# VHH binders against Probable asparagine synthetase [glutamine-hydrolyzing] (asns), part 19

Target 1, 187 residues: Probable asparagine synthetase [glutamine-hydrolyzing] (asns), of Dictyostelium discoideum (Social amoeba) (q54mb4r2to188)
Amino acid sequence: CGILAILNSLEEASKLRKKALSLSSRLRHRGPDWNGIYQSSDSILTHERLAIVGLENGAQPLLNEDETIALTVNGEIYNHEKLREDLVATGKHTFKTHSDCEPILHLYEDKGDDFVHMLDGDFAFVVYNKKANSFLAARDPIGVVPLYIGWHKDGSIWFSSEMKAIKDDCYKFQPFPPGHYFSSKTK
Short names: E, the ipSAE of ESMFold2; O, the ipSAE of OpenDDE; V2, 0.75 times the mean of E and O plus 0.25 times the DockQ between their complexes.

## First folded at step 12 (VHH; framework vhh_enristomig)

Design x1 (from w3 with F104S; at its last look DockQ between E and O 0.79; V2 from the best seeds 0.66)
Fold by ESMFold2, look of step 12:
Structure x1 (fold): chain B 187 residues (1-187), chain A 117 residues (1-117)
Amino acid sequence: as target 1 above (187 residues)
Amino acid sequence: EVQLLESGGGEVQPGGSLRLSCAASGFTVSSSYISWYRQAPGKQREWVSTIYSTGRTYYAESVKGRFTISRDNAKNTLYLQMSSLRAEDTAVYYCARGPYTLGSDYWGQGTLVTVKP
């Protein structure tokens, strides 16, 4: 499984889409893969995964009820049942899948930048709210799931599971440090 | 106000022990994952240990078998029990609720552990 996200690009939308699809294809693995894409006027999230992994967890990127919030994620959220129970109890959210990662969508909506501490798991993700024009990327404290961050000269911020998807386009890139999050407020 | 205060650092001889404390206020320690990090002079900060909300624990390879992370929910406090200390364990130790902010995160004051040569 592989993620690629390009946030807040100045690139023309159809050119951005072509570029993202080409770069995301570098993350595909041997065997049958599934590809998902979510795009706004200036941002795009993709997910590549093996068919066997994706069927029971719903198609990615995962979407909230009105599709204003999208999540691309690798990993597992071990305490997802408790998180889901608490979110349902608020009366604010309707879950659409059984994905252990779906709570991330609703936590981002409810808590903004202040929720990653609640996640027990191995993970790397990008969550994007197109209505608020906000995003957050995070990596688990141990660094089990790989993630990279890159800066493009047009001001966009790039995230990918593998360096090969971002190294040719970003003027600066690095491994995303374990136990950190990046918020659109730091852009 | 969410606050984590590290204490318990000091000087020890090689092979000695220390217990670091991380007193929490403004949140319940069992509602979050909490980690210890350390930074030696001139080096990058490195992950030491994490305790998840469920109580499951993880350790960096360099400290396995020597360090134990734990929490006391009644005192809302976390601990790092360090034993068999080595010179390379000399560092400022930091306690963090969840992830640090990439780019402009404030690490706090930490607590200094010095293992004598």
Scores: ipSAE 0.751, ipTM 0.880, lowest interface PAE 0.7, mean pLDDT 88
Fold by OpenDDE, look of step 12:
Structure x1 (fold): chain B 187 residues (1-187), chain A 117 residues (1-117)
Amino acid sequence: as target 1 above (187 residues)
Amino acid sequence: EVQLLESGGGEVQPGGSLRLSCAASGFTVSSSYISWYRQAPGKQREWVSTIYSTGRTYYAESVKGRFTISRDNAKNTLYLQMSSLRAEDTAVYYCARGPYTLGSDYWGQGTLVTVKP
């Protein structure tokens, strides 16, 4: 699986979409693949996976109830059942999938930037709130799942599971350090 | 406000043992992943161990089999039991609740561990 997120780009939407799809395709590895995309006026989240993998968990990006929040994630959340149980108990959320990662979406909805510490898993994700025009990227504390961050000349912030999706367009890029998060609210 | 206070550091001989404590406030240790880091003189800070909210633990290769991370929920305290200490374990040890920002992070004062004959 591979993820790409382009946040707060000044590029024209159609061109941005084309670019994102092209770059995301670089994250494909072998076999028939599936790509998912979520796009707002200035931001795009993509997800690449093997077509036969994870069908039961739903396609990514994962969306909240009103589709104002999108999540693209690589990895696995091991305590997803407990998280889901707790989230359901609040009465505030309706889960759409059986994805172990969907709790991330709803946790972000409820808690904003301060929830990642609750997770047990191997993960790298970007969650984007279209309504608030905010986003959060995070990588697991051990760094099992790779993530890279890039800065574009137009001010947009890029995240990708692989450098090859970022390096050609961003003037600055680096590995996203394990155990870190990047928030648009505190950048 | 999240606060962490390390203690238990000191001087110990090679092969010795030491237990570090990290008193936490402002959050519940059992609901978070918390990590130990260490920074040796002239070196970069390095990850040592993490305990997740679930109680699952991870260790750096350099400390596996020698260090044990644990917590006391009632005391809201994180521990690092160190055994078979080596000279290369000499460092200031920090506990921290993740995740951390690229530009800044919260770190306690740390506690110095010195392993020497």
Scores: ipSAE 0.752, ipTM 0.885, lowest interface PAE 0.6, mean pLDDT 93
ESMFold2 (binder alone), look of step 12: mean pLDDT 81; pTM 0.822
ESMFold2, look of step 14: ipSAE 0.744; ipTM 0.882
ESMFold2 (binder alone), look of step 14: mean pLDDT 82; pTM 0.824
OpenDDE, look of step 14: ipSAE 0.483; ipTM 0.772

Design x2 (from w3 with F104T; at its last look DockQ between E and O 0.78; V2 from the best seeds 0.73)
Fold by ESMFold2, look of step 12:
Structure x2 (fold): chain B 187 residues (1-187), chain A 117 residues (1-117)
Amino acid sequence: as target 1 above (187 residues)
Amino acid sequence: EVQLLESGGGEVQPGGSLRLSCAASGFTVSSSYISWYRQAPGKQREWVSTIYSTGRTYYAESVKGRFTISRDNAKNTLYLQMSSLRAEDTAVYYCARGPYTLGTDYWGQGTLVTVKP
């Protein structure tokens, strides 16, 4: 499974979509593939997986109720049942899938940048709020799940499971360090 | 206000032991994953150990079998029990709730552990 996210690009939307689909195809595993895509005026999130794996986890990117928040994620959230119970108890959220990662959507909605500490797991993800025009990317403390970050000359920030999706476009890129997060709100 | 304060550092001979403490305020230690990191002068920050909210623990290979992370929920405090200390363990040790912000230059005060050569 592969993720690619391009946030806050100045590229024209149809060109951005074409570029993202091309780059995301580099992340496919051997065998049958499909992808999911979520796009706003300046941002795009993708997820690539083997088709049969995706049926059990729900289609990605995962979306909240009004589709203003999107999540592309690899990994496992070990304490997802407790997180889900607590979120349901607020009365503010309706879960749409059985994915152990779905709580991330609602935690971002409720807590902004202050929720990653609550996640027991191995993970790499990007969560995007179209309404607030905000995003957050994070990687587990051990670094089990790969993630890369890149900077494009148009000001956009790129995230990908593998360097090959970002190395030809970004003027600077590096492994995303384990145990860190990147927020659109951080200056 | 969320705070973590490290203590228990000091000088020790090779083969010695120390216990570091990480006193938490502004949150409950069992509600978060919490990690120890270390940084030797002029070197990159290095992950040492993590305890998850469920109590699962993980260790860097360089410290496995010598260090033990634990917590006391009643005192809202984490510990790093270090034994069989080596010169390469000399560093400032930091505890952190969850992730650091990418690009942060400040990790807190930390606690200095010096293992005599």
Scores: ipSAE 0.754, ipTM 0.886, lowest interface PAE 0.7, mean pLDDT 88
Fold by OpenDDE, look of step 12:
Structure x2 (fold): chain B 187 residues (1-187), chain A 117 residues (1-117)
Amino acid sequence: as target 1 above (187 residues)
Amino acid sequence: EVQLLESGGGEVQPGGSLRLSCAASGFTVSSSYISWYRQAPGKQREWVSTIYSTGRTYYAESVKGRFTISRDNAKNTLYLQMSSLRAEDTAVYYCARGPYTLGTDYWGQGTLVTVKP
């Protein structure tokens, strides 16, 4: 699986989409593959997966109830059942999938940036809130799942599971350090 | 406010044991993944161990089998039991609750562990 997120781009939407799809395709390693995309006016999240991976796990990007929050994630959340139970118990959330990663969406809804420490898993993800125009990227504390961050000349922030998806367009890029998060609220 | 205070450091001989403590406040240790880091003189800070909210633990290869991370929920305290200590384990040890802001680290004062004859 591969993820790409372009946040707060000044590029025209159609061009951004084309670019994102093109770059995301670089994250395909075996065929056939499937691509998912979520796009707002200035941001886009993509997810590449092997076609053999069932959709029962939830097509990505994952979306919250009103589709104002999108999540693209690589990895696995091991304590997803407990998280789900707790979230359901609040009465505030309706889960759409059986994805182990869906709790990330709802945790972000409830807690904003301060929830990643609750996770047990191997993960790299970007969650984007269209309504609030905010985003959060995080990588697991061990760094099992790779993530890279890039800065574009237009001010947009890029995240990708592989550097090759961002290196050509970003003037600066680096590995996203394990156990860190990047928030648009604190950037 | 999240606060962490390390203690238990000291001088020990090679092959010896030492237990570090990390008293936490402002959050519940059992609800977070918390990590130990260490920084040797002239070297970069390195990850040592993490305990997740679930109690699952991870260790750096260099300390596997020798160090044990644990917590006391009642005391809201993190521990690092170190055994079979080596000279290369000499460092200031830090505990920290993740995740951390990119480019910004929040660390306690740390506790010095010196392993020497």
Scores: ipSAE 0.664, ipTM 0.850, lowest interface PAE 0.7, mean pLDDT 93
ESMFold2 (binder alone), look of step 12: mean pLDDT 81; pTM 0.819

Design x3 (from w3 with F104E; at its last look DockQ between E and O 0.81; V2 from the best seeds 0.75)
Fold by ESMFold2, look of step 12:
Structure x3 (fold): chain B 187 residues (1-187), chain A 117 residues (1-117)
Amino acid sequence: as target 1 above (187 residues)
Amino acid sequence: EVQLLESGGGEVQPGGSLRLSCAASGFTVSSSYISWYRQAPGKQREWVSTIYSTGRTYYAESVKGRFTISRDNAKNTLYLQMSSLRAEDTAVYYCARGPYTLGEDYWGQGTLVTVKP
C-alpha cells in the first residue's frame, strides 16, 4: 500500500491529476492495483492498495459525510473501537466503513491538530479539509510505517510512502521523522 | 496548559539502576501516548520507549529488556525504570506527549543521566 498527497499546488488541476496518477503508479508493488483519488482545486490525495488487503475496509481516500474531508492512510489503529464509540457518542459523525483508520477523519474534524496523541497504532497519514484548506500529516512514534515529505518550487508540500514518488519533482525531500506531525498552520 | 517535567537523573555506575519520572499537568496521562527520548552530546535525539493510552508498551532495541516504561494514573506520572545501565545510555532524557511538531527543536530541559565509563 502506498500514499501520495500533493497539497496547495499552483499547477492546473487536470495536469496535476495526470502527474499524481503517474507518480502514484510507482507505489504499486504487489497484486492487482486498487487506487483512489481525491482532488480539490489545488490538492490531491491518492491511495494504492492490494486488492486482498482492502476487500472489507472500503475505498481510500476515506471521506466524511459531505466529502469535505479526505484521509489517505497506511497502518493500523489498534484502539479504533474506543475511538469510534466516543465519536459516535458525540452525535456528530456517521461512519461509512469498517476501517480501523476511519476515526482519524472525525478526530480531525473535531479536534484539528490536537488528536494524534490519542492514536494507539502504527501509521502514516495525510488528512485534508478542502473547506478549511487545512491538512495534517503524521507518522507513528516508532516509525513502523514509512513516510516522506517534500517541498516543490511552486510552494506545494508533498507526502509519499516512498521517495521515488517525489524525488524527481521536489527540490528538497527527506524521510518524515517518526513521532512527528506536520500541520498546514506551519506552511 | 499541557506540561511534562522530567526528573530522577543522576550519576550511576555501569550495571546500576535509575528511575526517571515524568510528571504531567494539563492532561490525563492515560488519554495520550507518551514517549521517552534521549540525546547524547553531539548526537541526534533517539526514541527510547512509548506507552500508549491503552497501556501497550514499546521499546527501542538498544534498551529492550533493560528499561521499563510505566505510568501511575493516580499521580498523573510516567516512569522509566532503567536497569543494567551502560556507558552508551549516558544522555539527557526527555518525555513527550504525542508527536512533536516537525521543525520545532525545543524539547524541554530533560533530565541528565550519566553512566560512568
Scores: ipSAE 0.612, ipTM 0.826, lowest interface PAE 1.2, mean pLDDT 88
Fold by OpenDDE, look of step 12:
Structure x3 (fold): chain B 187 residues (1-187), chain A 117 residues (1-117)
Amino acid sequence: as target 1 above (187 residues)
Amino acid sequence: EVQLLESGGGEVQPGGSLRLSCAASGFTVSSSYISWYRQAPGKQREWVSTIYSTGRTYYAESVKGRFTISRDNAKNTLYLQMSSLRAEDTAVYYCARGPYTLGEDYWGQGTLVTVKP
């Protein structure tokens, strides 16, 4: 699987979409692939997966109930059942999928930036709140799942599971260090 | 405010054992993943071990089988039991609760472990 997120771009929406799709396609691997995309006025999240991977776990990006929050994630959340149970118990959330990653979405909704420490898993993700125009990227503490961050000249922030999706468009890019997060609220 | 205070460091002979402690405040250790790091003189800081909220643990290859990360929930304290210590284990050891803001590292004073004859 591969993820790409372009956040707060000044590019025209249609051009941004084409760009994102083109770059995301670079993240495809052997075999038939499937692409998912979430786009707002200035931000795009994409997810590439092998087509052989069933959709029973939910197509990505994952969306919250009103589709104002989108999540693109690589990896696995091992304590997802407990997280789900706790989230459901609040009475505030309705899960749409059986994805182990969906709790990330709802945790972000409830707790903002302060939830990643609760996760047990191998993960790299970007969660985007369209309504608040905010986003959060995080990588697991061990760095099992790769993530890269890039800075574009228009001020947009880019995240990708592979550098090749970022390096051509961003004037600065680097590996996203394990155990870190990047928040639009603190950037 | 999240605070962590390392202790337990000292000098030990090769093959010896030492237990480090990390007293946590401002958060519950059992609800977070917490990690041990170490930095040897002249070297970059390296990850040593992590215990997740679930109790699942991970270790760097260099310490697997020798180090054990654990926690006492009642004391809100993280531990690193080190055994079969080697000279290359000499470092300042830090405990930290992630995640950290990109571009920033939040480290305490650490505790020095010196392994030498």
Scores: ipSAE 0.850, ipTM 0.928, lowest interface PAE 0.5, mean pLDDT 93
ESMFold2 (binder alone), look of step 12: mean pLDDT 82; pTM 0.830

Design x4 (from w3 with Y106S; at its last look DockQ between E and O 0.91; V2 from the best seeds 0.00; counts 0 for: pae E 2.002 > 2)
Fold by ESMFold2, look of step 12:
Structure x4 (fold): chain B 187 residues (1-187), chain A 117 residues (1-117)
Amino acid sequence: as target 1 above (187 residues)
Amino acid sequence: EVQLLESGGGEVQPGGSLRLSCAASGFTVSSSYISWYRQAPGKQREWVSTIYSTGRTYYAESVKGRFTISRDNAKNTLYLQMSSLRAEDTAVYYCARGPYTLGFDSWGQGTLVTVKP
């Protein structure tokens, strides 16, 4: 499964969408049977997956109840059952899928940037809150799941599973270091 | 305030053993994943081992079978038991709760391990 996220672009929205769809198609070999898109006025998240992988995991990007928070993610969250149980017990969240990664949405909603340390898993993700205009990208401490970060001249920050989705547009890009996060609040 | 304090470093003979400690405050060690890193003179910092909140453990290939990460929840402390030490293990060792902020890493003092010739 492949992810691409372009955050806080100055590019015109329809052009941004066309570009993101084109770039996301370069990731189809990671998940060629499905692609999902979530777009705001200046940001877009995409996900590519095989249809079989998505039978119980739900369509990505995953969305919270009012669709103001979107998550694009690759990986497995091994302690997802405990995280989900705790989140349900708050009475604040309604889960929409069986995805082991769905707890990330609600953890971001509840805890902002202070939740990634709670995750037991192999992962790379971008979670975006359209209403708050905030985002967080993170990669597991071992670096099992690939992730790249890039910087575009228009000030946008790019994330992708593979460098080929960002290398032609970003003036600088690098592997996203394992065990790190990037927050819109800290950029 | 989240704090992690490394201790237990020192000099040791090749083939010897040493136990590093990481005393945590401001959070419960079982609520987070926590990692050991090391940095030898003139080299980049490298990941050594991680223990997840669930208790699962992972190791870099260079230390697998020789190092054991563990925690003592009653003392709110992480440990790194190092055995069969080699000269290449000489480094400053750091304990850290992940994740780090990209571009703004905040490392503690670390604890120096020297494996004597």
Scores: ipSAE 0.529, ipTM 0.788, lowest interface PAE 2.0, mean pLDDT 87
Fold by OpenDDE, look of step 12:
Structure x4 (fold): chain B 187 residues (1-187), chain A 117 residues (1-117)
Amino acid sequence: as target 1 above (187 residues)
Amino acid sequence: EVQLLESGGGEVQPGGSLRLSCAASGFTVSSSYISWYRQAPGKQREWVSTIYSTGRTYYAESVKGRFTISRDNAKNTLYLQMSSLRAEDTAVYYCARGPYTLGFDSWGQGTLVTVKP
């Protein structure tokens, strides 16, 4: 699987979409692939997966109830059942999928930036709130799942599971360090 | 406010053992993944071990089988039991609750572990 997120871009929406799809396609692996996309006025999240991977776990990006929050994630959340139970118990959330990663979406909805420490898993993700125009990227503390961050000349922030989706467009890019998060609220 | 205070460091001979403590405040240790890091003189800080909220643990290859990360929920304290210590384990040891802001450099004082004959 591969993820790409372009946040707060000044590019025209159609051009941004084309660009994102093109770059995301670089993240495809061997065999037939599928891609998902979530786009707002200035931000876009993509997810590439192998077509053989069932949709039982939900197509990505994952969306919250009103589709104002989108999540693109690589990895696995091992304590997803407990997280789900707790989230359901609040009475605030309706889960759409059986994805182990969906709790990330709802945790972000409830807690903002302060939830990643609750996770047990191997993960790299970007969650985007369209309504608040905010986002959060995080990578697991061990760094099992790769993530890269890039800065574009237009001020947009890019995240990708592979550098090749970022390096051509961003003037600055680097590996996203394990155990870190990047928030639009504190950037 | 999240605060962590390391203790337990000292001088020990090779092959010796030492237990480090990390007293936490401002959060519950059992609800977070917390990690040990260390920085040797002239070297970059390196990850040592992590215990997740679930109790699952991970270790750097260099310390596997020798170090054990644990926590006491009642004391809200993180531990690092070190055994079979080596000279290369000499470092200032830090504990920290993840995740960290990109560019994060606000570390505590740490506790010094010196392994030498």
Scores: ipSAE 0.800, ipTM 0.905, lowest interface PAE 0.6, mean pLDDT 93
ESMFold2 (binder alone), look of step 12: mean pLDDT 80; pTM 0.809

Design x5 (from w3 with F104M Y106V; at its last look DockQ between E and O 0.83; V2 from the best seeds 0.00; counts 0 for: SAP .682 > .668)
Fold by ESMFold2, look of step 12:
Structure x5 (fold): chain B 187 residues (1-187), chain A 117 residues (1-117)
Amino acid sequence: as target 1 above (187 residues)
Amino acid sequence: EVQLLESGGGEVQPGGSLRLSCAASGFTVSSSYISWYRQAPGKQREWVSTIYSTGRTYYAESVKGRFTISRDNAKNTLYLQMSSLRAEDTAVYYCARGPYTLGMDVWGQGTLVTVKP
């Protein structure tokens, strides 16, 4: 499974989409694959996975009820049942899938940047709120799931599960450090 | 406000034991994952151990079998029980609630552990 996210690009939307599709294809593995894409005027999230893996957990990026919040994620959230129970109890959220990662969408909506500490898991993700034009990327404290961060000359921030998707376009890139998050609100 | 205060460091002989404490305020210690990190002189900070909100624990390979992370919910405090200490365990130890903010890290004082040669 591969993720690519390009956030807050100054590139025109059609050019951004073409570039992201090309780069995301570098993350595919041999065998039947799926890709999913979520795009706004300046941002795009993609996910590549083996087709059979995704039958139970729904297509990615995962979306909230009105599709204003999108999540691309690799990993597992061990305490997803409790998180889901608490979120359902608020009366604010309707879950669409059985994915253990779906709670991340609703936590981001409800808590902004102050939720990653609640996640027991191995993970790397980018969650994006199109309406607020905000995003957050995070990686688990152990560093089980790979993630890279890159900076593009147009001001956009790039995230990918592998360097090969970002190395040719970003003027600077590095492994995303374990146990960290990056927020659009904290420059 | 959320705060974590490390204590319990000191000087110890090889093979000895120490118990570090991480006193939490502003949140319930069992509501979050909490990690210990350490930074040896001249080295980069490294992950040591994490206790998840459910109580599951994970350890860096270099400390497995020697260190135990735990928590006391009544005292709202985490512990790192260190046994069979080696010179390579000499470091300042830090605890952290959840993730650090990339690019805006604010480090506490930590607690110094020195294992004599």
Scores: ipSAE 0.753, ipTM 0.888, lowest interface PAE 0.8, mean pLDDT 89
Fold by OpenDDE, look of step 12:
Structure x5 (fold): chain B 187 residues (1-187), chain A 117 residues (1-117)
Amino acid sequence: as target 1 above (187 residues)
Amino acid sequence: EVQLLESGGGEVQPGGSLRLSCAASGFTVSSSYISWYRQAPGKQREWVSTIYSTGRTYYAESVKGRFTISRDNAKNTLYLQMSSLRAEDTAVYYCARGPYTLGMDVWGQGTLVTVKP
């Protein structure tokens, strides 16, 4: 699986979409593969997976109830059941999938940037809030799942599972350090 | 406000043991993953150990089998039990609640551990 996120791009939407799909395809390792995409006016999230991987856990990007928040994630959340239980108990959330990663969406809804410490798992993810025009990227404390960050000349911020998806377009890029988060609110 | 205060550092002989404490305030340690880091003189800060909210733990290869990370929920305190200490374990030890802001990490004062004959 591979993720790509382009946040706050100035590129025309159709061109951005084409570019994102093209770059995301670089993250495919086997065929046939499946790709998912979520796009707003200036941001796009993609997810690449092997076609043999079932959809029982929900296609990515994962979306919240009103589809204003999108999540693309690689990895597993080990304490997802407990997180889900707690979130359900609030009465505020309706889960759409059985994905172990869906709690990330709802935690972001409730807590903003301050929830990643609650997670136990191997993960790299980008969650994007279209309504607030905000985003959060995070990588697990140990760095089991790879993530890279890139900066584009138009001011957009890029995240990807692999450097090859961002290196050609970003003037600066680096590995996203383990146990860190990047928030649009504090960038 | 999240605050962490390290203590328990000191001088110890090689092969000795020492337990570090990290008193937390402003959050519940059992609901977060918290890590120990250390920085030796002239070296970069390095990760030592992490305990997740679930209690799952990880260790750097250099300390595996010798160090144990734990927590006391009632005291809201993180611990690092160090055994079989080596000279190369000499460092200032820091505890920190993750995740950390990219490029803007906040660190406590740390506690100095010196391993020497």
Scores: ipSAE 0.601, ipTM 0.826, lowest interface PAE 0.8, mean pLDDT 93
ESMFold2 (binder alone), look of step 12: mean pLDDT 82; pTM 0.832

